VH-VL binders against q9hc84r5073to5261. Designs and how they scored, part 10

Target 1, 189 residues: q9hc84r5073to5261
Amino acid sequence: CICSMWGGSHYSTFDGTSYTFRGNCTYVLMREIHARFGNLSLYLDNHYCTASATAAAARCPRALSIHYKSMDIVLTVTMVHGKEEGLILFDQIPVSSGFSKNGVLVSVLGTTTMRVDIPALGVSVTFNGQVFQARLPYSLFHNNTEGQCGTCTNNQRDDCLQRDGTTAASCKDMAKTWLVPDSRKDGCW
Below, E stands for the ipSAE of ESMFold2; O stands for the ipSAE of OpenDDE; V2 stands for 0.75 times the mean of E and O plus 0.25 times the DockQ between their complexes.

## First folded at step 1 (VH-VL)

Design r13 (framework fv_roledumab; at its last look DockQ between E and O 0.22; V2 from the best seeds 0.00; counts 0 for: pae E 7.8 > 2, placed apart)
Fold by OpenDDE, look of step 2:
Structure r13 (fold): chain C 189 residues (1-189), chain A 122 residues (1-122), chain B 107 residues (1-107)
Amino acid sequence: as target 1 above (189 residues)
Amino acid sequence: QVQLVESGGGVVQPGRSLRLSCTASGFTFSSYGMHWVRQAPAKGLEWVATIWYDGSNKQYADSVKGRFTFSRDNSQDTLYLQLNSLRPEDTAVYYCARDHLTGYYPYYFDYWGQGTMVTVSS
Amino acid sequence: AIRMTQSPSSFSASTGDRVTITCRASQGISSYVAWYQQKSGKAPKFLIYAASTLQSGVPSRFSGSGSGTDFTLTINSLQSEDFATYYCQQYSSYPLTFGQGTRVEIT
C-alpha cells in the first residue's frame, strides 16, 4: 500500500484513488483502526499562511508527524542561513541523518528529503515539505487503516472512509473529515 | 552571541498607543519565529504574541487580540509590537524572545531580551 | 486555554538540598513542556524543553521529567545561584501558557 501527496494538494490513496484536497490545518493521513503494530499514525501539519503577498507567493512549510509506539517523529523543512534544510525531530529533539532508536531509522537524502524507516514493519515514509510518500506492507496493514490515505484494502470503492465510519461520495469530501482540531492554527477546529 | 534588545516602553494614559521594537543580532533573524512575553509587576509570565519566521502567520493572546499588532522586518532584524487601546492591565515588562527552532512552528523561548517597561496609568 | 498549575508557589531551601517543583496541565500535553529560571530583576533563562531535555550550558543538577499532565523540575543539590523563580510552560497548543511560578528562597 502506497499513499502519496504531491503538488501541495494532490493525493493518491493506498488503493490508488486520486483526488485533490487543499487544507491549511492538520489532518490524519493514516492511522491504524486497531492498534496492531505500534499504533502507527501519520499526520500532515499544514502551515497556516495569512493572506499576504509573501504568503501567497511563497511555499508554506509543512510538517509530517509519525507516531509509532511511544515515539513521536516530526519531519519538516526549515530555513538555515537562507537555505532550506530538512529538520527531523525525534521526541522533540533535533537529530541528524542516520539517527536510530527503538527500531526507527531516520535519514536525510540530499538537503531536504527526509526518510523514516521502520524495518521491523517494512514501513517507509519520505517527505521533503511538498511531497510525501508512505509505504506500508499490505500483508500487515490491509483493511486496518483509515484517514486521507484510505483503507488499504486493494479496493478503491471503500477508499473514501470518513472519520464517522461512513463512506463519502468522493475522497475530496472525505479528506476534510480527518481534520485534527488544533488551536495553534486559526480556524482549525 | 545571540542578543535581543527591546525599546519603546514608557508611561502612557489609558487608550493611548505605543510601539515597541526588538533588535536582534548574533543569529540569522529571518530563520526564527519570534515571540513577545510580558510580565506585570510582581506577577508571572504571560505570552502575548508569536510571529512566524517569514511573517506568514501570527498568533495573539486573547487579552490583546484586536489591540496589538505584531510585525517584523527581516531586512532590519527587527520586531515590532504596536500597542493600541492600552489598558492599565497592560502594564508590564515586555520581553521579546526567540524561538528555539528554525522554520518550525514557534513553541518556546530560548533567548530573551532584557525587556522594556510599559506603564499604563491615569 | 491549557492551564499550567505549579506547586508550591514558594518555599525556602538550603544550599545542598534536593528541590522538586511540580507543574500540572489541565489536559494531556504529551511532553510539550519547557522550564525557565528567572532571577530578580532579570529576564527568564531557558532550562529545559521536551519536558526532560536539558538545554546546552545548563548545569546537570537540573533535570525534568513527566508526560501527559504531571511534570517535575528537579534541582539536585541546590546551589547559591539557583535561588530564583521557576516557570513551566506548555506548547501543546496556542495560546502558549505558563505556570504561576515557584519562588525558591534561601532559608
Scores: ipSAE 0.022, ipTM 0.636, lowest interface PAE 6.5, mean pLDDT 90
Fold by ESMFold2-Fast, scan of step 1:
Structure r13 (fold): chain C 189 residues (1-189), chain A 122 residues (1-122), chain B 107 residues (1-107)
Amino acid sequence: as target 1 above (189 residues)
Amino acid sequence: QVQLVESGGGVVQPGRSLRLSCTASGFTFSSYGMHWVRQAPAKGLEWVATIWYDGSNKQYADSVKGRFTFSRDNSQDTLYLQLNSLRPEDTAVYYCARDHLTGYYPYYFDYWGQGTMVTVSS
Amino acid sequence: AIRMTQSPSSFSASTGDRVTITCRASQGISSYVAWYQQKSGKAPKFLIYAASTLQSGVPSRFSGSGSGTDFTLTINSLQSEDFATYYCQQYSSYPLTFGQGTRVEIT
């Protein structure tokens, strides 16, 4: 199962449903329904690309967070000589390409493309500050994912699963229910 | 050497305005998120406001929201905090402070200015 | 808002003493805690982030520990320059909040 986001607002779920959602908060991209594999969770933190804060304004991903077992990995952006480069924070501490701990491997291709691998689970996540992709084996995660990335069931009918367990008519309506309750941003929606 | 220098403090009557400035040197100012933190006489630290490195996100403490405006001029390496409708409870030393890392996170402060005193009294 | 409560409010100590300061969050904040030292009349100085990661240049007698809601700052062998007020700060969510401070006073 593969979930992607690009252009700040365009999503493709694990089962291939496409939708557009312009969020300004932190949202659950994916989490396990039943904690079988370290309670794996993915979060995406979105903001306005410029100082404009209108409903039509472009959204930009600012950080992608991975929670696995007791570890937090944040893929975000740092500034080097006026240019944005990838930055990986492992339990809040900056780490370099090639770092590994407790079965989690991180790498950076070039200066911007960050990658996190959990080889024991066949899980891979990439983020470059613009585009996100998560790859999860169907054999391990089938029937056990929820969030903006939808269900990993090979059935698009259940992709728009909301936080309350009901299925929305549109995944755009589903996406807003995955707002992180204790967001770092005031006035999020 | 990283340096932050605040100015613009003074003594004003309730309801008046002040503009605080913080000039930065010794680092790439345009790459860092910046903050204002205040401390009332004989009291602890209180976070006032955050501004991201590019100015695209601003956050304010509830006690100052709607009255204070945070801005930055990356071409001049300067922060501004506009204090409007000042109240006696705004009396404090105001510090500007720098995020520890460049970019969008983390929101703890590795360098602080010396502070500038704002006194609001009748 | 997440309340940060420090104890004790003040501590009377002598050089060579082991000093322990506690900081409690009103809800779980993982390890999103920083510690600062403030000497009389001066701006705060950054000591620790991520609950236990010591900033370069900070003496090794300082250490931090904890996760979730309970955090501790320890000074193993107090020096004369360590008499100051210490603050914890959470950066897990807005608004950013500090503890009330713990004054370490000379006996």
Scores: ipSAE 0.500, ipTM 0.824, lowest interface PAE 2.6, mean pLDDT 89
Fold by ESMFold2, look of step 2:
Structure r13 (fold): chain C 189 residues (1-189), chain A 122 residues (1-122), chain B 107 residues (1-107)
Amino acid sequence: as target 1 above (189 residues)
Amino acid sequence: QVQLVESGGGVVQPGRSLRLSCTASGFTFSSYGMHWVRQAPAKGLEWVATIWYDGSNKQYADSVKGRFTFSRDNSQDTLYLQLNSLRPEDTAVYYCARDHLTGYYPYYFDYWGQGTMVTVSS
Amino acid sequence: AIRMTQSPSSFSASTGDRVTITCRASQGISSYVAWYQQKSGKAPKFLIYAASTLQSGVPSRFSGSGSGTDFTLTINSLQSEDFATYYCQQYSSYPLTFGQGTRVEIT
C-alpha cells in the first residue's frame, strides 16, 4: 500500500483514489486500526509553526510526523544560509543522515529529501517538505489502516472512511474528519 | 546574558485590574514566543498564557480566558499581561518565561524572570 | 487537560544520596516532558527537555528517562545545592501542565 501527497493538496490513497484537500491543520494520514505494530501513525502538519521563529521562518513549513512505539520522528525543512534543507527530529533531538535507533533508520537524500525506514515492518516513508510517499506492505497492514490515506484493502470504494467509521461521498469530505486538535492553531480544535 | 524582569504586581481588591510588564534583554526578543506562568503561595506552577513571536497567536489557560489579555511590543522588547476581574484565586507570583527557539514541538521554558507578586484580597 | 502526577510529594535526603523522582502523565505524551528545579524564593531553573536531554550547563549527575506516560528524574549523587523542589511539565498539547512538585529536603 502506497499513499502520496504532492503540490500541497493532491492526495493518492493506499488504494489509488485521488482527491484534493486543503487543510491548514494537523491531520492523521494513517494510523493502525488495531495496535499490532507499535501504534504506527503518520501525521501531516500543514503549518508546523512554533511560538518562536528565526529570521528565515516567516512562512511555517509542513512537517510529517511518524509515531512508532514511543518514538516521535518529525521530518520538516529549515533554512540554512538561505537554502532549504531537510531537518529530522528524533524524539525532539536533531539527527543526521545515517542515524538509527530502536529499529528506525533515518536518511537524507540530496539536500531536502528525508527517508525513514522501519525494516521490521517493511515500512518506508519519504518527505521533502512538499511531497511525501508512505509505503506499507499489504500483507501486514491489510484492513488495518485509517486516515487521510484511506484503507489498505485493494478496494477504492472504502477509501473515504471517516473517523466515525462511515464512508463519505468524497474523500475531500472524509479528509477533514481526520483533524488532530491543536490549540496552538486558530481553527484547529 | 538573557534577562527577564517582571513588574506591575501589587495588592488589589477582588474585581479590580492590574497590568503586568516583562522587560527582556540579552537576546533577539522578536524571534521568541513568550509565556506567563504563575505560582500561588506555597503551591505548584500553573501555565497562564502563551504569545507567539509576532503577537499573531495567543493561548490562555481556561482559568483566565476572557479576563486576561497578553500582548507584546517588539520595538520595546516588552511583554504585557492585563489582569481584569481579579479573583482571590489569582493570587500568585507571576513569571514571564521565554519559549525555546530551535525545537519544533516547543513550549518548554528555557529562561524565567524573577517574578512579580499579585495579591487579591478583601 | 493532561494531568501530570509526581511522586513522592516530598522526602528527606543526605548529600551523596541517589534521588529518584517519578512523573506520570494521564495519557501518552511521547517524550514531551521538561524538568525544572526551583529553590525557595527563586524562579524555576530549566534542567531537561525531551524527557532525557540535559540543558547546557546542567551537571551530569542529573538525568532523565521515560517515554509514553512514565518519566523519571534522577540525581546520582545529591549535592548541597540540589535541595529544592522539582517539577515535571508536559508540552504535548495545550493546556501546558506541570506536576505538583517534589520537595527534596535536607535530612
Scores: ipSAE 0.013, ipTM 0.543, lowest interface PAE 7.8, mean pLDDT 85
ESMFold2 (binder alone), look of step 2: mean pLDDT 92; pTM 0.941

Design r14 (framework fv_roledumab)
Fold by ESMFold2-Fast, scan of step 1:
Structure r14 (fold): chain C 189 residues (1-189), chain A 120 residues (1-120), chain B 107 residues (1-107)
Amino acid sequence: as target 1 above (189 residues)
Amino acid sequence: QVQLVESGGGVVQPGRSLRLSCTASGFTFSDYAMHWVRQAPAKGLEWVATISYDGSNKQYADSVKGRFTFSRDNSQDTLYLQLNSLRPEDTAVYYCARSFTYGSYWFDPWGQGTMVTVSS
Amino acid sequence: AIRMTQSPSSFSASTGDRVTITCRASQGISSYVAWYQQKSGKAPKFLIYDASTLQSGVPSRFSGSGSGTDFTLTINSLQSEDFATYYCQQYYSYPYTFGQGTRVEIT
C-alpha cells in the first residue's frame, strides 16, 4: 500500500483515493488499528519549531514523525548556509545518513530527501519537506491502518474513515478528524 | 464501547485532601486531551482543568490553581486529580471528559461523575 | 474570562412545542460553541459543536445557529425525552466557560 502527499496539500490514500486538505497542525497520517508491528505511527506536523542558526527569524517548517516501538524519528528540513538540508532526529538527537538502531535504518539522498527503512516489516518512508511517501506491505498491514492515508483494504469505499469510526462523504472532511490532540499549540487546527 | 469511569469521591473536612481517578476504556487514551468539569449541587457546569494527550501541558481554573494537581498515566489509561486544601465551595460532582485539541475542545464522552462533599 | 449568558433560565413546554434557547458571549468567539443536554442525576450529553454541527446520533429536531456573540439552540418539535437542562460552552479560549443552563420543564 502506498500513500503520498505532494504540493503541500494533495493526498493519495493507500487505496488510491485523491483529495486536497490544507491543515496547519499535527495530523495522523497513518497508525495501526491493532498494535501488531510496534504500534507503527506516522504524523505530519505542519509547524515544527526547532533550534536553528536564525531561530528568532526562522519559520517553523514541516516535519514527518515516525513512532515505532519506543523510538521517535523526526524528519524535517533546515536552512544551513542559505541552503535547505535534511535534518533527522532519532529520539531528539541529530543523526547522520547511514545511522541505524533497533532495526530502523536512516539515510539521506542528495541533501534534502530523507528515508527511513524498517526492513523486517518491508516499510519505507521518504520525506523532503514538501513530498511524502509511505510504503507498507499489503500482506502485513491490510485491514489494520487508519488516518489521513486511509485504509489499506483495496476498497476505496472505506477510505474516508474518520477518527470516530464513521465514514465521511469526502476524504477532505475525514482528514481534519485526524488532528492530533495537543493543547501545547495555539492557533492551529 | 467508549467509556470513562470516575472514582475517589467522598466526604471530607475543610483543609483535607482527596484523590480522584478516571479510568478510560474503548479508545486510544493517549490520543486525547482530558478534562475535569465539576457541578455544585443545583448549580451549572464549571471547567476545572485540562491536560494534553502526553501530559506535558496542563491548565487550571483560577479557583483551583495551586490546590489541585492533574496527571495522567497513559500506560494504565487513567487520569488523576489530586484535590488539596479543600474548601466548602469545592463541593460538587466531578466529571472527567475527553476532547481533541485547539479548535476542537468540546467534551465527548463524559464519565458518570463522583461526588465530593466538603463539610464540617 | 469569557462569560456565557443563557436565556431563559427556565420555562415550561409541552410535547410538540418549538423550543428556542439563546446563549450570548461577552466577546466574539466565532463559532466555537458546543451544546449539551443534562437530565436529572445524569452526566451531560454532547449535542452540537461549532455552533451548528450535530453529533452523530442526535435527532434532527435539534439544531444550532449563530456566530460571533449570539447563539441559539432550537428543538423543533419537543419530545418527552427532551425535558432536561441545556448548556452552551465556549472553547474559543481558556478558561473554558459554560452558560448557567436553561431548564426545559414539562407543563
Scores: ipSAE 0.000, ipTM 0.454, lowest interface PAE 14.3, mean pLDDT 84

Design r15 (framework fv_roledumab)
Fold by ESMFold2-Fast, scan of step 1:
Structure r15 (fold): chain C 189 residues (1-189), chain A 120 residues (1-120), chain B 107 residues (1-107)
Amino acid sequence: as target 1 above (189 residues)
Amino acid sequence: QVQLVESGGGVVQPGRSLRLSCTASGFTFSSYGMHWVRQAPAKGLEWVATISYDGSYTQYADSVKGRFTFSRDNSQDTLYLQLNSLRPEDTAVYYCARDMTTVTYGLDYWGQGTMVTVSS
Amino acid sequence: AIRMTQSPSSFSASTGDRVTITCRASQGISSWVAWYQQKSGKAPKFLIYAASTLQSGVPSRFSGSGSGTDFTLTINSLQSEDFATYYCQQYYSYPYTFGQGTRVEIT
């Protein structure tokens, strides 16, 4: 199953449903319905303020967060000497391309494209601050995903599954229900 | 300077085996998933198999499942494709290809290919 | 498996022509289509991914469009180096599948 977002607001779900959604808060991109594979979860934070980057904090770029087992990996882009550079935080600590821990490998292509692999699960996630793609094997994650990336069922009819378990008429309406409450952000509804 | 170089092709009789290799250079091989794609004479491209960056996950086309085995040795920057129980319809140029672009998993670099001919 | 059908099988064209190649998937594949160029005796070259995104270094005369089941590759002003066979490929699900190819021949 492949889910992606590009152009800042265009999404394609795991079963290929396309929709447009512009959020200003943190949303669940994908999480396991039943915790089978380390409670794998992906979040997109549309207004991420980093403690270590004052220029980035002022404009607050996007960040993609991955939770797997007890680990938290944050992928974001920060401004360094007027140039965008990828920043990968592994349990809140910056790491470089080639870092690995507990079955998770991170890498960077060029200066901004970050990749996280969990090979035991066949999972790969890429992010460059504007575009993301998540690949999950259908054989492992079949019928066990929910979030803005929809269901991994090979059936588009159930893709717009909302947080309350009902199906929305449009996936744009579904997407807003995956809001993560965040007391640290102003203007999140 | 990304390069992929295939080798190990040849002419064999039906039912026999060959081992193809693909040597990578110019990039961090251990960070990329890889694929094998084949092309029969005067025909189109057919995807054969994929392998994850560490070799723990593989996937095969139905036409080769159970006969072909994909593996990799990250210490030598090399891919291997073991071809068993070869059939005339396996006759093709076999390409190895890298599975990574800037934001998607297209096949962005290909080797020159190695020819496998299965005939009696 | 998802079948990818290209049309036409071949074009006769001249330098400066606008060439359009179509690719149809047997089911919805969102935008997960790549396009490749293959010259005689050589390996395929990556041109386009995600249906419409040009790979770095590929001339701007190439463009792609489409979503769902219907996709197109367009070459706006054909150059002598563009005479080749073009393939579409879906990477929506395994097994990955290619179209049968479209040969662009000199008139």
Scores: ipSAE 0.007, ipTM 0.462, lowest interface PAE 13.4, mean pLDDT 83

Design r16 (framework fv_roledumab)
Fold by ESMFold2-Fast, scan of step 1:
Structure r16 (fold): chain C 189 residues (1-189), chain A 121 residues (1-121), chain B 107 residues (1-107)
Amino acid sequence: as target 1 above (189 residues)
Amino acid sequence: QVQLVESGGGVVQPGRSLRLSCTASGFTFSSYAMHWVRQAPAKGLEWVATISYDGSDKQYADSVKGRFTFSRDNSQDTLYLQLNSLRPEDTAVYYCAREFGGVIAYPFDYWGQGTMVTVSS
Amino acid sequence: AIRMTQSPSSFSASTGDRVTITCRASQGISSYVAWYQQKSGKAPKFLIYAASTLQSGVPSRFSGSGSGTDFTLTINSLQSEDFATYYCQQYYSYPHTFGQGTRVEIT
């Protein structure tokens, strides 16, 4: 199962359903319904690309976060000497390409494309500050994912699963229910 | 090794002030939100206040709002909690705590040993 | 503010026992719950977050479960070092609130 996001607001679920959602908060991209593989979870933090905060304004991904077991890995892009460069934080500590710990491998391709692999689970996640992609084996994760990436069931009928366990008619309506409450951000409760 | 050390507690009369401090070591202090949590004698835990990593956002419990002021000095890896207009019910051990470093997780992963504030006449 | 109510407030147990402590939120808080252990005279120790995720270094006999309003901390085979007071905490919204605590005493 492959889930992608591009253009700041375009999503393709694990089963291939496409939709558009413009958020300004942190949302659950994917998490396990039943914690079988370290409670694997993916989060995407979004913001306005410019200072303009209108409904029609473009959104940009600020950071992609991965939670696995007791570890928290954050992928973001920063400016270094006037150039964009990927930054990987492992439990809030910067790590370099080639770092590995507890079965998690991180790497940077070029200057901005960050990759996280969990080989024991066949999981890989990439993020470059603009595009996100997560790859999960159907054999391990089938019938056990929820979030903006939908269900990994090889069936689009259940892709728009909401936080409360019901299925929305549109995945755009589903996507907003995966808000991660953050009292430190206005409007993200 | 992560370490948080509180100081500044003592015995004061109602209406007086105290300034608590918490010195951090073993981690990049400027990257973490921090909290103060208190515990009255033989009672449970009560969250008091939080401050963001850069000091731009602060939240306070209603019971202390307007009386307590939270601040931080990232150049010295130190937190400060100014306690004004102290009341007997403010008597407690005050703990400095670090917020877990995850983007979506806000529990407190490391705590100091605490400093005792006693307000009595 | 979200009220967190723990049950029971105290109980006695023996080593080897399976112990369960419950925590109920006054409103839905998803999985934004943490559990702490506090021994007499010491600061709380972080055990679990996101309702069920065990903190690194915490023994596997500890586990958490629940979502929405009802949460449980389980100690599968109680050891002598586990006699302590346990607190649940919601971090769904400010103000952060804790349960009143559950004291696990030796029989």
Scores: ipSAE 0.000, ipTM 0.464, lowest interface PAE 12.9, mean pLDDT 84

Design r17 (framework fv_roledumab)
Fold by ESMFold2-Fast, scan of step 1:
Structure r17 (fold): chain C 189 residues (1-189), chain A 118 residues (1-118), chain B 107 residues (1-107)
Amino acid sequence: as target 1 above (189 residues)
Amino acid sequence: QVQLVESGGGVVQPGRSLRLSCTASGFTFSNYAMHWVRQAPAKGLEWVATIWYDGSNKQYADSVKGRFTFSRDNSQDTLYLQLNSLRPEDTAVYYCARLDYWGSFDIWGQGTMVTVSS
Amino acid sequence: AIRMTQSPSSFSASTGDRVTITCRASQGIYSYVAWYQQKSGKAPKFLIYAASTLQSGVPSRFSGSGSGTDFTLTINSLQSEDFATYYCQQYYDYPLTFGQGTRVEIT
């Protein structure tokens, strides 16, 4: 199953349903319904603000987060000497292309395309700040995913699964329900 | 005004417990990973623990594993460090600090002193 | 664990002098080094990250350089307010580690 986002707002779910959604908050892209494989979870933060990021850029960049077996990997793009570069944080520590720990491998292609692999699960995730793609084996994850990437069931009828367990008529409406609440941010509750 | 304010330090005998608190203000606390860093008298800085923005991942220095517990309450903008089975070598000023996205400590509290002596 | 070794342990200099502090990592850490200033009785203050990027609000007389295993903090034209202890820190891997500190004393 392959989920993608491009152009900053265009999504294609694991079963191939396309929709457009513009969000300013953090959203669940995908998480396991039942914790079978390290409670794998993917999040997209549309406004990743830190003191350093704000000082370096006029706006807070996007960040994609991967949670697996209590490890947290953050992929984001930062400005270094006037050029965009990918930054991978592994448990909040920047790591370089080729880093590997506890079955998780990270790499950078060119200057901005970051990749995370979990070979034991056949999982790979890429992100360059503008485009995202997650690949999960159907054989391991079928009937066990929820989030903005939808279900991995080979059936588009259940792709727009909302947080409350109901199916929306449009995946754009579904996408809003995968908000990670943040009471400290206007409109992110 | 971005601030971190520590409290809960004091003088205790070996084997006792203390609970340190750190209250954050002036920024969205739930967006940041946080640290505890300590400094023994006339010594350098020693990293103690890190907690992820949502509390789901925690890292501890080997010297404190099994004795110290780090937690956070994002609804109260507060960090907690539970110090158990304290030893004389735990005597230090304990600082809470915010982790920026580069993995460095960009904002520090003023520190709270923990003294373990008989 | 990555060990960070600073030299010298202390420095005596006059106002206007150029001060150089060196930090050496026990293994390659690219540019994942930060520098801090700590004045007596105060919390550390963030100066530099990514080995050479100056934090906003830090005077331009401070600069950092280096990559791999050898890193340097330079204070060009030392001022009286620069009397402090300086620490390097690697953030390449856990556990996070600091150098032992360099005390800068103005006569």
Scores: ipSAE 0.007, ipTM 0.498, lowest interface PAE 12.3, mean pLDDT 84

Design r18 (framework fv_roledumab)
Fold by ESMFold2-Fast, scan of step 1:
Structure r18 (fold): chain C 189 residues (1-189), chain A 125 residues (1-125), chain B 107 residues (1-107)
Amino acid sequence: as target 1 above (189 residues)
Amino acid sequence: QVQLVESGGGVVQPGRSLRLSCTASGFTFSSYGMHWVRQAPAKGLEWVATISYDGSNKQYADSVKGRFTFSRDNSQDTLYLQLNSLRPEDTAVYYCARDRYFDWLSHYYYGMDVWGQGTMVTVSS
Amino acid sequence: AIRMTQSPSSFSASTGDRVTITCRASQGISSYVAWYQQKSGKAPKFLIYAASTLQSGVPSRFSGSGSGTDFTLTINSLQSEDFATYYCQQYYSYPLTFGQGTRVEIT
């Protein structure tokens, strides 16, 4: 199962349903329904402000967060010596390409394309601040995903699964139900 | 400095009530889930209750369900645990503890990284 | 509820010894295990989460391992300040449960 986001607002779910959604808060891209593989969860933060983001930047960048076995990996972009580079935070600590810990491997391709691999699960996630792709084996994750990336069931009829367990007619309507309430972000309730 | 301070413990007779409080300082209290954990004299740790960062989600140990009520006041950086219908087996030091990382959508809990010093509740005749 | 069983319940060791404490869950809990140290009369101290990740500030002589049902806390080269009771705890599902504790006495 492959889920993608490009152009800042275009999504393709694990079962291939396409939709457009513009969010300004943090949303669940994917999480396990039943915690079978470290309760793997993916979040997209559409307004991630860090000390590395300059006041001259018109907007804060996006960040993709991966939660696995209580480890927290954040992928975002930042300015380093005047150049845009990927920044990977592993449990809030910056790490370099080639870092690995507890079965999680991180790498940077070029200067901005970040990649996280969990080889034991065949899971791979890439992000460059604008484009996202998550690859999950159907054999392990079928019938056990929910979020903006939809279900991994090889059946588009259930792709627009909302937080309350119902299926929306539009995946755009489904997408907004995956909002993460976060008191650290005013105006996102 | 990050700190949690419990208060409200004391000696009471069975069937009476007590209200414990825990005041937080040195961090953004409203951003964290919180726990109560107790320890009877010379016994191990027992989880009592969990409350989400906004107070909307609460979990209780079966031994205290219907008797204890957990609440929080984010404007005062304070937790409350109302202990009703107290029993001798509720005798323990009660600790409040901060969740290391709260995410209500995946799981409520990543470990308890900050603890108070505890407040003693003794239930005896 | 998921039952957490520690072994041994207590033991004594000398400074410089390498000691191991085992924790077993009654069902699979992935790596959702935390370890705590509690000294007499004090609040517990957070040591490890996700079975093997050390909390910032915890000495490197402490390490954790395991997944599924079997977990181990290891203290390499025991120090006098390590006299304490150690607890494992699962956070896979509610209710949260602790092991009964392992008391380490330094001789």
Scores: ipSAE 0.000, ipTM 0.459, lowest interface PAE 13.3, mean pLDDT 83

